# Designs tried in a protein design chat: VHH binders against RNA 2',3'-cyclic phosphodiesterase. Part 6

Target 1, 188 residues: RNA 2',3'-cyclic phosphodiesterase, of Aquifex aeolicus (o66967)
Amino acid sequence: MKVVRAFVGFFTSKSINEVAERIKKEVDLKIMGKWVEPQNVHMTLQFLGDITEAQAIEVIKNLQEISKKNIPFRIKYKGLGVFPDVKRPRVLWIGVSEGANKLTNLAKEVARLNAKKGIIPKNSKNFVPHVTICRIKSYDRKTLNELLRKYRTVEFGEDEVNKIALISSTLTSVGPIYTVVEEFYLGG

## First folded at step 19 (VHH; from z5 with S53P)

Design e6
Fold by ESMFold2, look of step 21:
Structure e6 (fold): chain B 188 residues (1-188), chain A 122 residues (1-122)
Amino acid sequence: as target 1 above (188 residues)
Amino acid sequence: QVQLVESGGGMVQPGGSLRLSCAASGFTFSYYDMSWVRRAPGKGPEWVSTIDPSGDYTYYADSVKGRFTISRDNAKNTLYLQMNSLKPEDTALYYCARDMAEYGWGTDFDHWGQGTQVTVSS
């Protein structure tokens, strides 16, 4: 069967798309890895992994339903974090302050509807809204700790969340290529 | 149905080596981060190592760094763990797991194998 690697989410506005390049320069090779290019900066609400064409159709139906139930809302990007945790940082990300609860609720609704259609995510207590800026390959511990402390209270920008999309990725020798499969504007 | 089947465990003397394998089926192996996790007698699960879909990014717990090497062969849908300089403290049931920790949902692993026993003793 034909499958694609996909997620549900949206691309960020230009207000924060260049933060990865700024932070990369600031750390001056003391955090190395794949720093996300401006055009690839995005919010992932749910990673779907490999899905079939039939599953993609069901996800698209779910996103259309969700878009009708939600109105656009503002979010503010604030702070830096890592996953899975500071003892084993694999990705560096920008967090969300204002609008974080609305993003979490949106992500939970996406996951709930997809689970009812057999596209089963594993849930825990809560989703943490985030925008990945670097997949870390190696790092200096002192530099990373200082970076996280420095940016704890820093606001990077804002977005209006006014659409959600099913996005597929194709890995190439130059990096991932993202394709919007379908997108829906939030209408309320 | 996602299946992960570990093999290659066994008995080895301290200082010895073993290579674990994990055969993956029922999903597109090359799309996912994969991890090794171990459970020692009387202890909870301990993360050992993670490898990204391409194989270019590898991560290790401090307790195994420099002694263990994670790798994958996407053409064979197989994950590996080369374990060198084994110590009695490495004795555990070793699991292959599909890793979802990077996506913000608080659950690190969504599928596990049955495990393969590694015993390091004289």
Scores: ipSAE 0.762, ipTM 0.877, lowest interface PAE 1.2, mean pLDDT 90
Fold by ESMFold2 at other seeds, look of step 21:
Parts: sequence; C-alpha cells; structure tokens
Structure e6 (fold): chain B 188 residues (1-188), chain A 122 residues (1-122)
Amino acid sequence: as target 1 above (188 residues)
Amino acid sequence: QVQLVESGGGMVQPGGSLRLSCAASGFTFSYYDMSWVRRAPGKGPEWVSTIDPSGDYTYYADSVKGRFTISRDNAKNTLYLQMNSLKPEDTALYYCARDMAEYGWGTDFDHWGQGTQVTVSS
C-alpha cells in the first residue's frame, strides 16, 4: 500500500521565514546542522508520520470539520527553544506568545479527531506551538545557552492563522519537498 | 500495528562488546526518528541514543558517547546499537523506541519494544 509522510499545519508568513538565516549567521558555525530555508518555514500542529490514501481522506474530512468550527486568530512569534531539551538539543525553534492557547486547542482538536479514526499519533497533552528553524547536528553548549537567553523576550513577528492544511513531505538529500494536499480556510 | 522487537542482548564481561538489533514492522520505518532507551534495575528510563530517518544525524547520551554507535538499515527496517567497551553500569533492559520528541507534544516515545537484557558482569 502506497503511503506518504505527512503533517497537519501551515506555512508561516514572510515576517519570520528568514529568521533561520539570521540566526545561522549570528552563531557563525557554532551551531551546525540543517537550517530551514525560508520557503519551508512552517507550523506543525500534528506530525502524522506515514499515512495511506484512505487515511489522508479521513484527515481531510477532519480538517474540513475543524475549519468550520474555528475562526481566524492572531499569533505572535516570540523566543527560541529546543526539543527535546537543552541536554539533548535536536531542533531549534521559534515559540509563540499571543495565540499559543488557541494553537494548542486547534492542535488538540486535530489530534483527537484523527485518533478517533485510528490515525496516529494520539498525543494531545501539552502541545508547545513552535516553528523549527534548524535541525541541529552539532553545537557549542555555551553558544546555545546564550542564544536561548538572549532571545527569551524577543518578538520575531506575527501571523494570522486563517487556514490549516494536510501537507506531505518527501525527504531528500538536499532537504524536504512539501506538497499541500488540501487546505481549508478557517470560518466564522 | 506498530511492532518493535529487540534482540542481541546477553551476558558479557567488562570491556566486551554487544550489538543490539531492533526489527520494525507495521509502519514506514524510514519516516521516523528512532531511539535506544535503557532501564537499569531500580531506575527509570534513560535515553541512550537517537538517529534521524536518513541516518545522517546521530545523538548520544554523554555516558555512552564514544563507546556506542547507533545505525539503521531502512531497507531491512532494522535499528542497531553497537556497544563497545561495556561497563557494569551499562547493565539494563534496552528498548527500541519510535521517537516523537521533536514535535512538541511532551511525549518522547510513542511505541516501545519488549526490550533485550544486557548484563555486564565478571
């Protein structure tokens, strides 16, 4: 059976899509890895992993339902963080201040409906809204700690969350290729 | 259904080597980060190592860095852990785990194997 690698989310606006390039230059090779190119900067609400065409149809139905029940809202991008944690930094990301609760509720709705149809994952606890800017291969610990401290209160920009999409990805040696499978505008 | 089956554990003397394997089925192995996690007697789980889908990015706990090597064979749906220079403190039940830690949901691993016992003793 044919499967694709997919997630539910949306691409960010130009206001923050060059932050990865700026931070990469600031750290001057002391944090190395795959820095996310501007066109690939996005918010992931739920990573779906591998899904079949039948599962994609069910996800699309769920997104359509969710889009009818939610209205557009503003978010503000603020601060930097890492996952899983500072002892094991694998990804560097931009956080969200204003609108974080609404993003978390939206992500939980997506996860709950998809889990109800047997589409994994069912991880609805404690979602932290984030925009990944680097997959870290190596880093200087002092540089990373100082970067996280410096940017704790820095606002990078804002977006209006007005749509959600099912997005597939193809992992290549030069980076991911993203395809919007289906998107829905949030309605009043 | 996701299935992870570890093997390759056993008894070994300090300074010895073991190679653990984890056979994966029920999902597209090449789409996921994979991790080794261990649980020593009387302790909670301790992360050991992680490898990304491509195999290009590897991460190690400080306690095993330089001694352990994680790898994967996506064609065989198999995760490996080469364990060299083993010490008594490496004694634990070793689990293969599907790693979801980068996605912000607070749960590092969504599926685990049954584990394979590694015992390092004279």
Scores: ipSAE 0.797, ipTM 0.895, lowest interface PAE 1.0, mean pLDDT 90
Fold by ESMFold2 at other seeds, look of step 22:
Structure e6 (fold): chain B 188 residues (1-188), chain A 122 residues (1-122)
Amino acid sequence: as target 1 above (188 residues)
Amino acid sequence: QVQLVESGGGMVQPGGSLRLSCAASGFTFSYYDMSWVRRAPGKGPEWVSTIDPSGDYTYYADSVKGRFTISRDNAKNTLYLQMNSLKPEDTALYYCARDMAEYGWGTDFDHWGQGTQVTVSS
């Protein structure tokens, strides 16, 4: 049985897609890793891991239902953060201020419907809206802490969230390759 | 169903070495970050190390950095932890865990093994 690596989400607009390049230059090799290329900048609402064709069909049905119940909304990108935490930073990301609650509710609805079909991340309860800009390989702790402090209140841009998609990823030696499997416009 | 089975624990004197293994099944191992987590007697869980799907990105707690090496063999669906220069403070039950921490859902690990005991004493 064939599986794909997939997530539910959307790609960001040009307002935010170059931030990784700018931050990479600012930190001048004191934070090393894979900095996300503009075409790959995206928001993940739910990582699905490995799903079968049958599971993908059910996710697609769920996304269609969700798109009909939600209208487009604005989000504003603000601040930097890390996951899982500052003691073990693995990814550096851009946060969301305006529209964060709407994104969280959207992600929870996606997860709820997928859970009814047996497609669930076990024990998932809360979602923090984020856009990953670097997978960190190594870092200087002072540099990272200063970066997070400096950008705490900085707004990077905005987007209109007007669609959601099932996106598959293929992991390669030079990074993931993303394919939109199906997408649905909100407002229906 | 997701299954993680640790092995390779045992008793060793300070300064010794052990190599832990974790056999994974029921999921596509190569798609996931994997972690080692340990629980010492009378204490809560302590994260030890994480490795990304490719094996190129590895992360260590300060207490084990330079002494422990995490690795994976995606062809064998196996996670490893090479533990050198062991100290009494490393005595714990060591768990293999599937790591979901980077996706923003507040849950670091969604599946755990049963653990393998490591005991370091004179």
Scores: ipSAE 0.778, ipTM 0.881, lowest interface PAE 1.1, mean pLDDT 90
Fold by ESMFold2 at other seeds, look of step 19:
Structure e6 (fold): chain B 188 residues (1-188), chain A 122 residues (1-122)
Amino acid sequence: as target 1 above (188 residues)
Amino acid sequence: QVQLVESGGGMVQPGGSLRLSCAASGFTFSYYDMSWVRRAPGKGPEWVSTIDPSGDYTYYADSVKGRFTISRDNAKNTLYLQMNSLKPEDTALYYCARDMAEYGWGTDFDHWGQGTQVTVSS
């Protein structure tokens, strides 16, 4: 009974990966931690935690169903934020403006179908679309506040959301290693 | 089934120390961020500290910085809170919680223990 650490989501395009790299360089070590490698930049719709192979099979079936009922859509990346909040910033992320509601609806559908199969839902209501670019270990408070203000209304680029995947991660001392278990292209 | 069981609470004089433990079972402990949360008499929950899966990233509320140290032992599936220089204001029921705050769903903690009482009085 093998268990994997998994989430539902997708990897972002090279356009947003370039913006993340530029922000990392701009802060020049005044925000320290684990900056997400360009090839690992992604959107998480639902973190599943530890799931069995049987649970993974059910998630895959749910994603296939969801992909048939949804068409590709555009999103625009806008702004920077932190979780959980500005008083205790643990992760720095890029937000979404256009298409945020469609992403939220997609995430809620994923959670709903997985809950029907006994995969415990992680939420009761709304999801905030985000792309994590840094897990913060330490930071200069002035630098972080100025960064968040500077980028509050800046639009970074756009993507077409055309696929959804089950992705597993292996946590290592040098960072996570991601494997796409199965992906589905959205229908039209 | 996810289970979180806290222990190590008790009565202590101001300036004293206590070490809290939380035994985790029913899930893969090493996959999750973990937090301590406390509830003082007549007050709502107050976040105390968080630690990431690796143990390398730790976070503290201002009220406990420099006095409390969070740690974990993934081989023993155990979360710890070393509490030094205790004050009467630290009197509370202390909970171990599985932390989900980074995933954008607005729910910080998805599983809680039953808590262990810490009382700091003369």
Scores: ipSAE 0.793, ipTM 0.888, lowest interface PAE 1.0, mean pLDDT 90
Fold by ESMFold2, look of step 23:
Structure e6 (fold): chain B 188 residues (1-188), chain A 122 residues (1-122)
Amino acid sequence: as target 1 above (188 residues)
Amino acid sequence: QVQLVESGGGMVQPGGSLRLSCAASGFTFSYYDMSWVRRAPGKGPEWVSTIDPSGDYTYYADSVKGRFTISRDNAKNTLYLQMNSLKPEDTALYYCARDMAEYGWGTDFDHWGQGTQVTVSS
């Protein structure tokens, strides 16, 4: 009865996969933590937590059905934000402007189908599309506030959302190691 | 079935210390961020502290920084909160919570314990 730590999502295109390195250099150690390496930059639609092999099989079936029901769409990456909120910033992320509603609807479809199978906990609110670039360990408040204001209207790039995947993660001291378990192209 | 059971609360005088424990079961504890949340009489929930799966990243509300220390023992599936220099304002029901706040769904905590009462009074 093996379990894995997993999420549903996709890796971003090269258009934004090096933004974390650029922002890391700009803040010059005044925001410290685990900055996401280019190969690990991704969109998480739903964190699944710990799932069994049987649960993974059900998630894969759900993603296959979702991929048949959805067509590819364009998104644009814009702005920076933090979770959970500015009073307790834990992760720094890139936001989405164009296509954000379609991403939210896709994430809600994933969550609804997985919840019907009892695979993941319930969701209470609308999803905020985001691409994490740093897990913050420590930070200078002035630097973070200035960074968020500076980038409010900055566009970082764009993607076509044309696939969704089940991705497992292995937590290590050097950072997570991601493995694509299965992926499906939208549009059948 | 996810279960979280807090213990270690009690009555103490101002300046005293308590250590809270939370026993976790029904899930892979080491995969999740965990938090302490408190509810003072007549108030809504107030976030106190969060710790990441590895234990290396800890976060505190300003009102408790320097006085409280969150920790975890993944081998024992247990979350801890060491509370020092307690003040009457710390009087609350303290909950252990599984933290989902960094995933963008607006649901900060998806599972809660029953809470353990901490009362600080002369």
Scores: ipSAE 0.787, ipTM 0.885, lowest interface PAE 1.0, mean pLDDT 90
Fold by ESMFold2, look of step 19:
Structure e6 (fold): chain B 188 residues (1-188), chain A 122 residues (1-122)
Amino acid sequence: as target 1 above (188 residues)
Amino acid sequence: QVQLVESGGGMVQPGGSLRLSCAASGFTFSYYDMSWVRRAPGKGPEWVSTIDPSGDYTYYADSVKGRFTISRDNAKNTLYLQMNSLKPEDTALYYCARDMAEYGWGTDFDHWGQGTQVTVSS
């Protein structure tokens, strides 16, 4: 059975798609890695890993159900963070202030329905909404700490969350290529 | 089902070397970040190293940086840890783990094996 690497999420609007480029210039090579291209900037609600076609069909059914039960909502992008933590920064991301609770609830709903179909996430009900802008390869610790402090209260923009999608990725030597397998607009 | 099987542990003198292997099965290995985690006697888990799906991005705990090298062979579904200049403080049970820490859910590893023992002593 053919498998794909997939996640549930959505691509961001133009309001923040170019933040990665601006931050990359600001840090001037003192944080190096793969900075996310504007067209690839997205919110991941649940990473699914490898799923079969049959599992993808079940996820699609779940997303359709979820989309009917939810209406569009506003989010505001605020602050920068890293995962897993500042001592082990592997991913630099943009956070969410307004609408974070709604995103967390949406992510938990997605995870709950997929778990019933054997797509079981490891979660603790502590989902942190985030938009990755750089996979870090190397960094200056002082520069990173100062960047995180500088941007703690900075708003980057806002978005209307009006759809959710099953998105597959193909890992290539140049970077991931994303394909929307199926998307559903909230509110039916 | 996801299975991770570590091997290559043993006893070694301080300053020695060991190479750990982890055989992965039951999932598409090349899709996931992978980590080594160790548990010293009487202590909780300590993250050691992580490698991304491509192998191009590697990360190390300060305590092992410069001495340990993580690598992977996606064609063989195998994760490796080359451990050089071993110290008594490296004595631990070493686990291979599938790493999910970058996805915002507050827990780092969703699967790991039974571990392989590394003992550094005279």
Scores: ipSAE 0.792, ipTM 0.893, lowest interface PAE 1.1, mean pLDDT 90

## First folded at step 23 (VHH)

Design j2 (from e6 with D56E)
Fold by ESMFold2, look of step 23:
Structure j2 (fold): chain B 188 residues (1-188), chain A 122 residues (1-122)
Amino acid sequence: as target 1 above (188 residues)
Amino acid sequence: QVQLVESGGGMVQPGGSLRLSCAASGFTFSYYDMSWVRRAPGKGPEWVSTIDPSGEYTYYADSVKGRFTISRDNAKNTLYLQMNSLKPEDTALYYCARDMAEYGWGTDFDHWGQGTQVTVSS
C-alpha cells in the first residue's frame, strides 16, 4: 500500500518564524546546515514515520477526539537547545517555558491513542517541547556552546496553542514540502 | 514488522578494514534517520554514527571520526558502515538502529538489529 511520511503538530505564529534566519546570520557559517524557512517553522508533537492511508484515517479520528478534550492554552518560547544532546548536536531548537507541561501532556495523549491503534510504539519518556530551527551539518563547538549559553534565558515570543494537525512531508532535493492533511481546533 | 539484519563482521588485525551492512525491511527505509551503535564487552551501548534519510547529513562519534564512513542505499534498503584503520578498542557487537533521537522523546532508537561481531586482535 501507498504510504506517506507524517507527523502530528502545528505551525508556529509569526512571533518566532524568523528566529532561524536571525540566528543563521549571527553565527555566520560557524554553524552550517539546513536552516528552517519561516513558512516551515513548526512544533512536532509526534513523528509518525511512514503511515498508510488507513492509518492516517485512524490518526485523524484520534486528533478529533483529543481536540474535543482540550482547551486552548498559551505558551512562551524561551531558550535554545539541541538534540540528541550537546555531545551529538544534530538539530538546534527553540524551547518552551510557560505551557511546556501542557504541551507534554498533549503529546503524550496523542502518542497514547495512536499506540492503541498500532500506528507507532508507545513512548515512555517525557516529551521535550521544541521548535527546530536548524538541522546541523557542521559546527564549531565553541560557537555552539556560546550560542546555547547566550540564549538560555532569552524569550523569543509566545503563541496560543489552539489546534493540532496531521501533517505530511514530501522530501525533495531542496527540502521538505509540508501539507496539512487535517487539522482540528481545540474545543475545551 | 520492522526488521534490521546486520552482516559483515569478523576478525581482523589492527589497521585492517571491514564493511558492515544492515538490511532493512517492514518499513519505508528512506523516511528514517539510521544509526550504528556498538556494545563492547562489559560496557553499555555507545553511539557510533548517524545518517539522515537523504544521506547528505552524517554524524560520527569522536572516537571513529575520520576512520569510519556511514552510507545508505535507499533503493536497496541497506545501511552501511565502512570501518578503516581498525583498533582493538573497536572490538564490539555492532547494531543497526532506527533513529528517533531528534523528536524530543528521549528515546534514541526504537528498533534494533541482532548485531554483528567485530573483533580486532593480533
Scores: ipSAE 0.788, ipTM 0.889, lowest interface PAE 1.0, mean pLDDT 90
Fold by ESMFold2 at other seeds, look of step 24:
Structure j2 (fold): chain B 188 residues (1-188), chain A 122 residues (1-122)
Amino acid sequence: as target 1 above (188 residues)
Amino acid sequence: QVQLVESGGGMVQPGGSLRLSCAASGFTFSYYDMSWVRRAPGKGPEWVSTIDPSGEYTYYADSVKGRFTISRDNAKNTLYLQMNSLKPEDTALYYCARDMAEYGWGTDFDHWGQGTQVTVSS
């Protein structure tokens, strides 16, 4: 039986999709890696890993239910962070200030319904809203620390969260290809 | 069911080398970041190394940089750790773990094995 690599989330508006290229230029090779192309900039609410087509159908049903229970809301993009932590940074991301709690609650509901169906059990406590802009290969520690401090209070833009989607990724030799499997507009 | 089975541990002298293996089953290995984590006697877990799905991006704790090399063979569903120039402080139980730290949920590893013992002494 075939599987797909998938996550639940949404693509960002054009207001912030070029931030990766601007930061890449600013750090001038002192942070090297895969900087996310504008068309691939997205918010991940839950990474599902490998799921079967049957599991994808159940995720889609869960997203439809969630979309009915939630109304659109505004978020503001602010600050930079890293995962897993500053001592071992692997990804650089844009954070969320206004609306972060609403995003966290939405992500927790997605994870709860998927776990309730036994699709992808969650094992985490808290969700940190984020938009990945670079998968870091190597970095200068001074440059990274200064970048995080410089941007701590910088606002990059805003977005209206008005939909959630099941998105599949295909890993290719030239990078990931993302496909919206199905999406639902919030309007409950 | 996700299964991770480590092997290749043993007793070696300081300066020696070992190669650890981790056989993965029950999931699509090539979709996931994978990590090595170790637990020394009387200590909590210590992250050692991480490798991305493609094998292109590798990460190391400062204590092992230049001595350890992580790799993977996606065709064989196997993760490796080549450990050179071993020191007594590398003595630990070494775990293979599926790494979820990049997704914002506060958990680093969602599955790991029972570990393989590495003992560096003379």
Scores: ipSAE 0.763, ipTM 0.877, lowest interface PAE 1.2, mean pLDDT 90

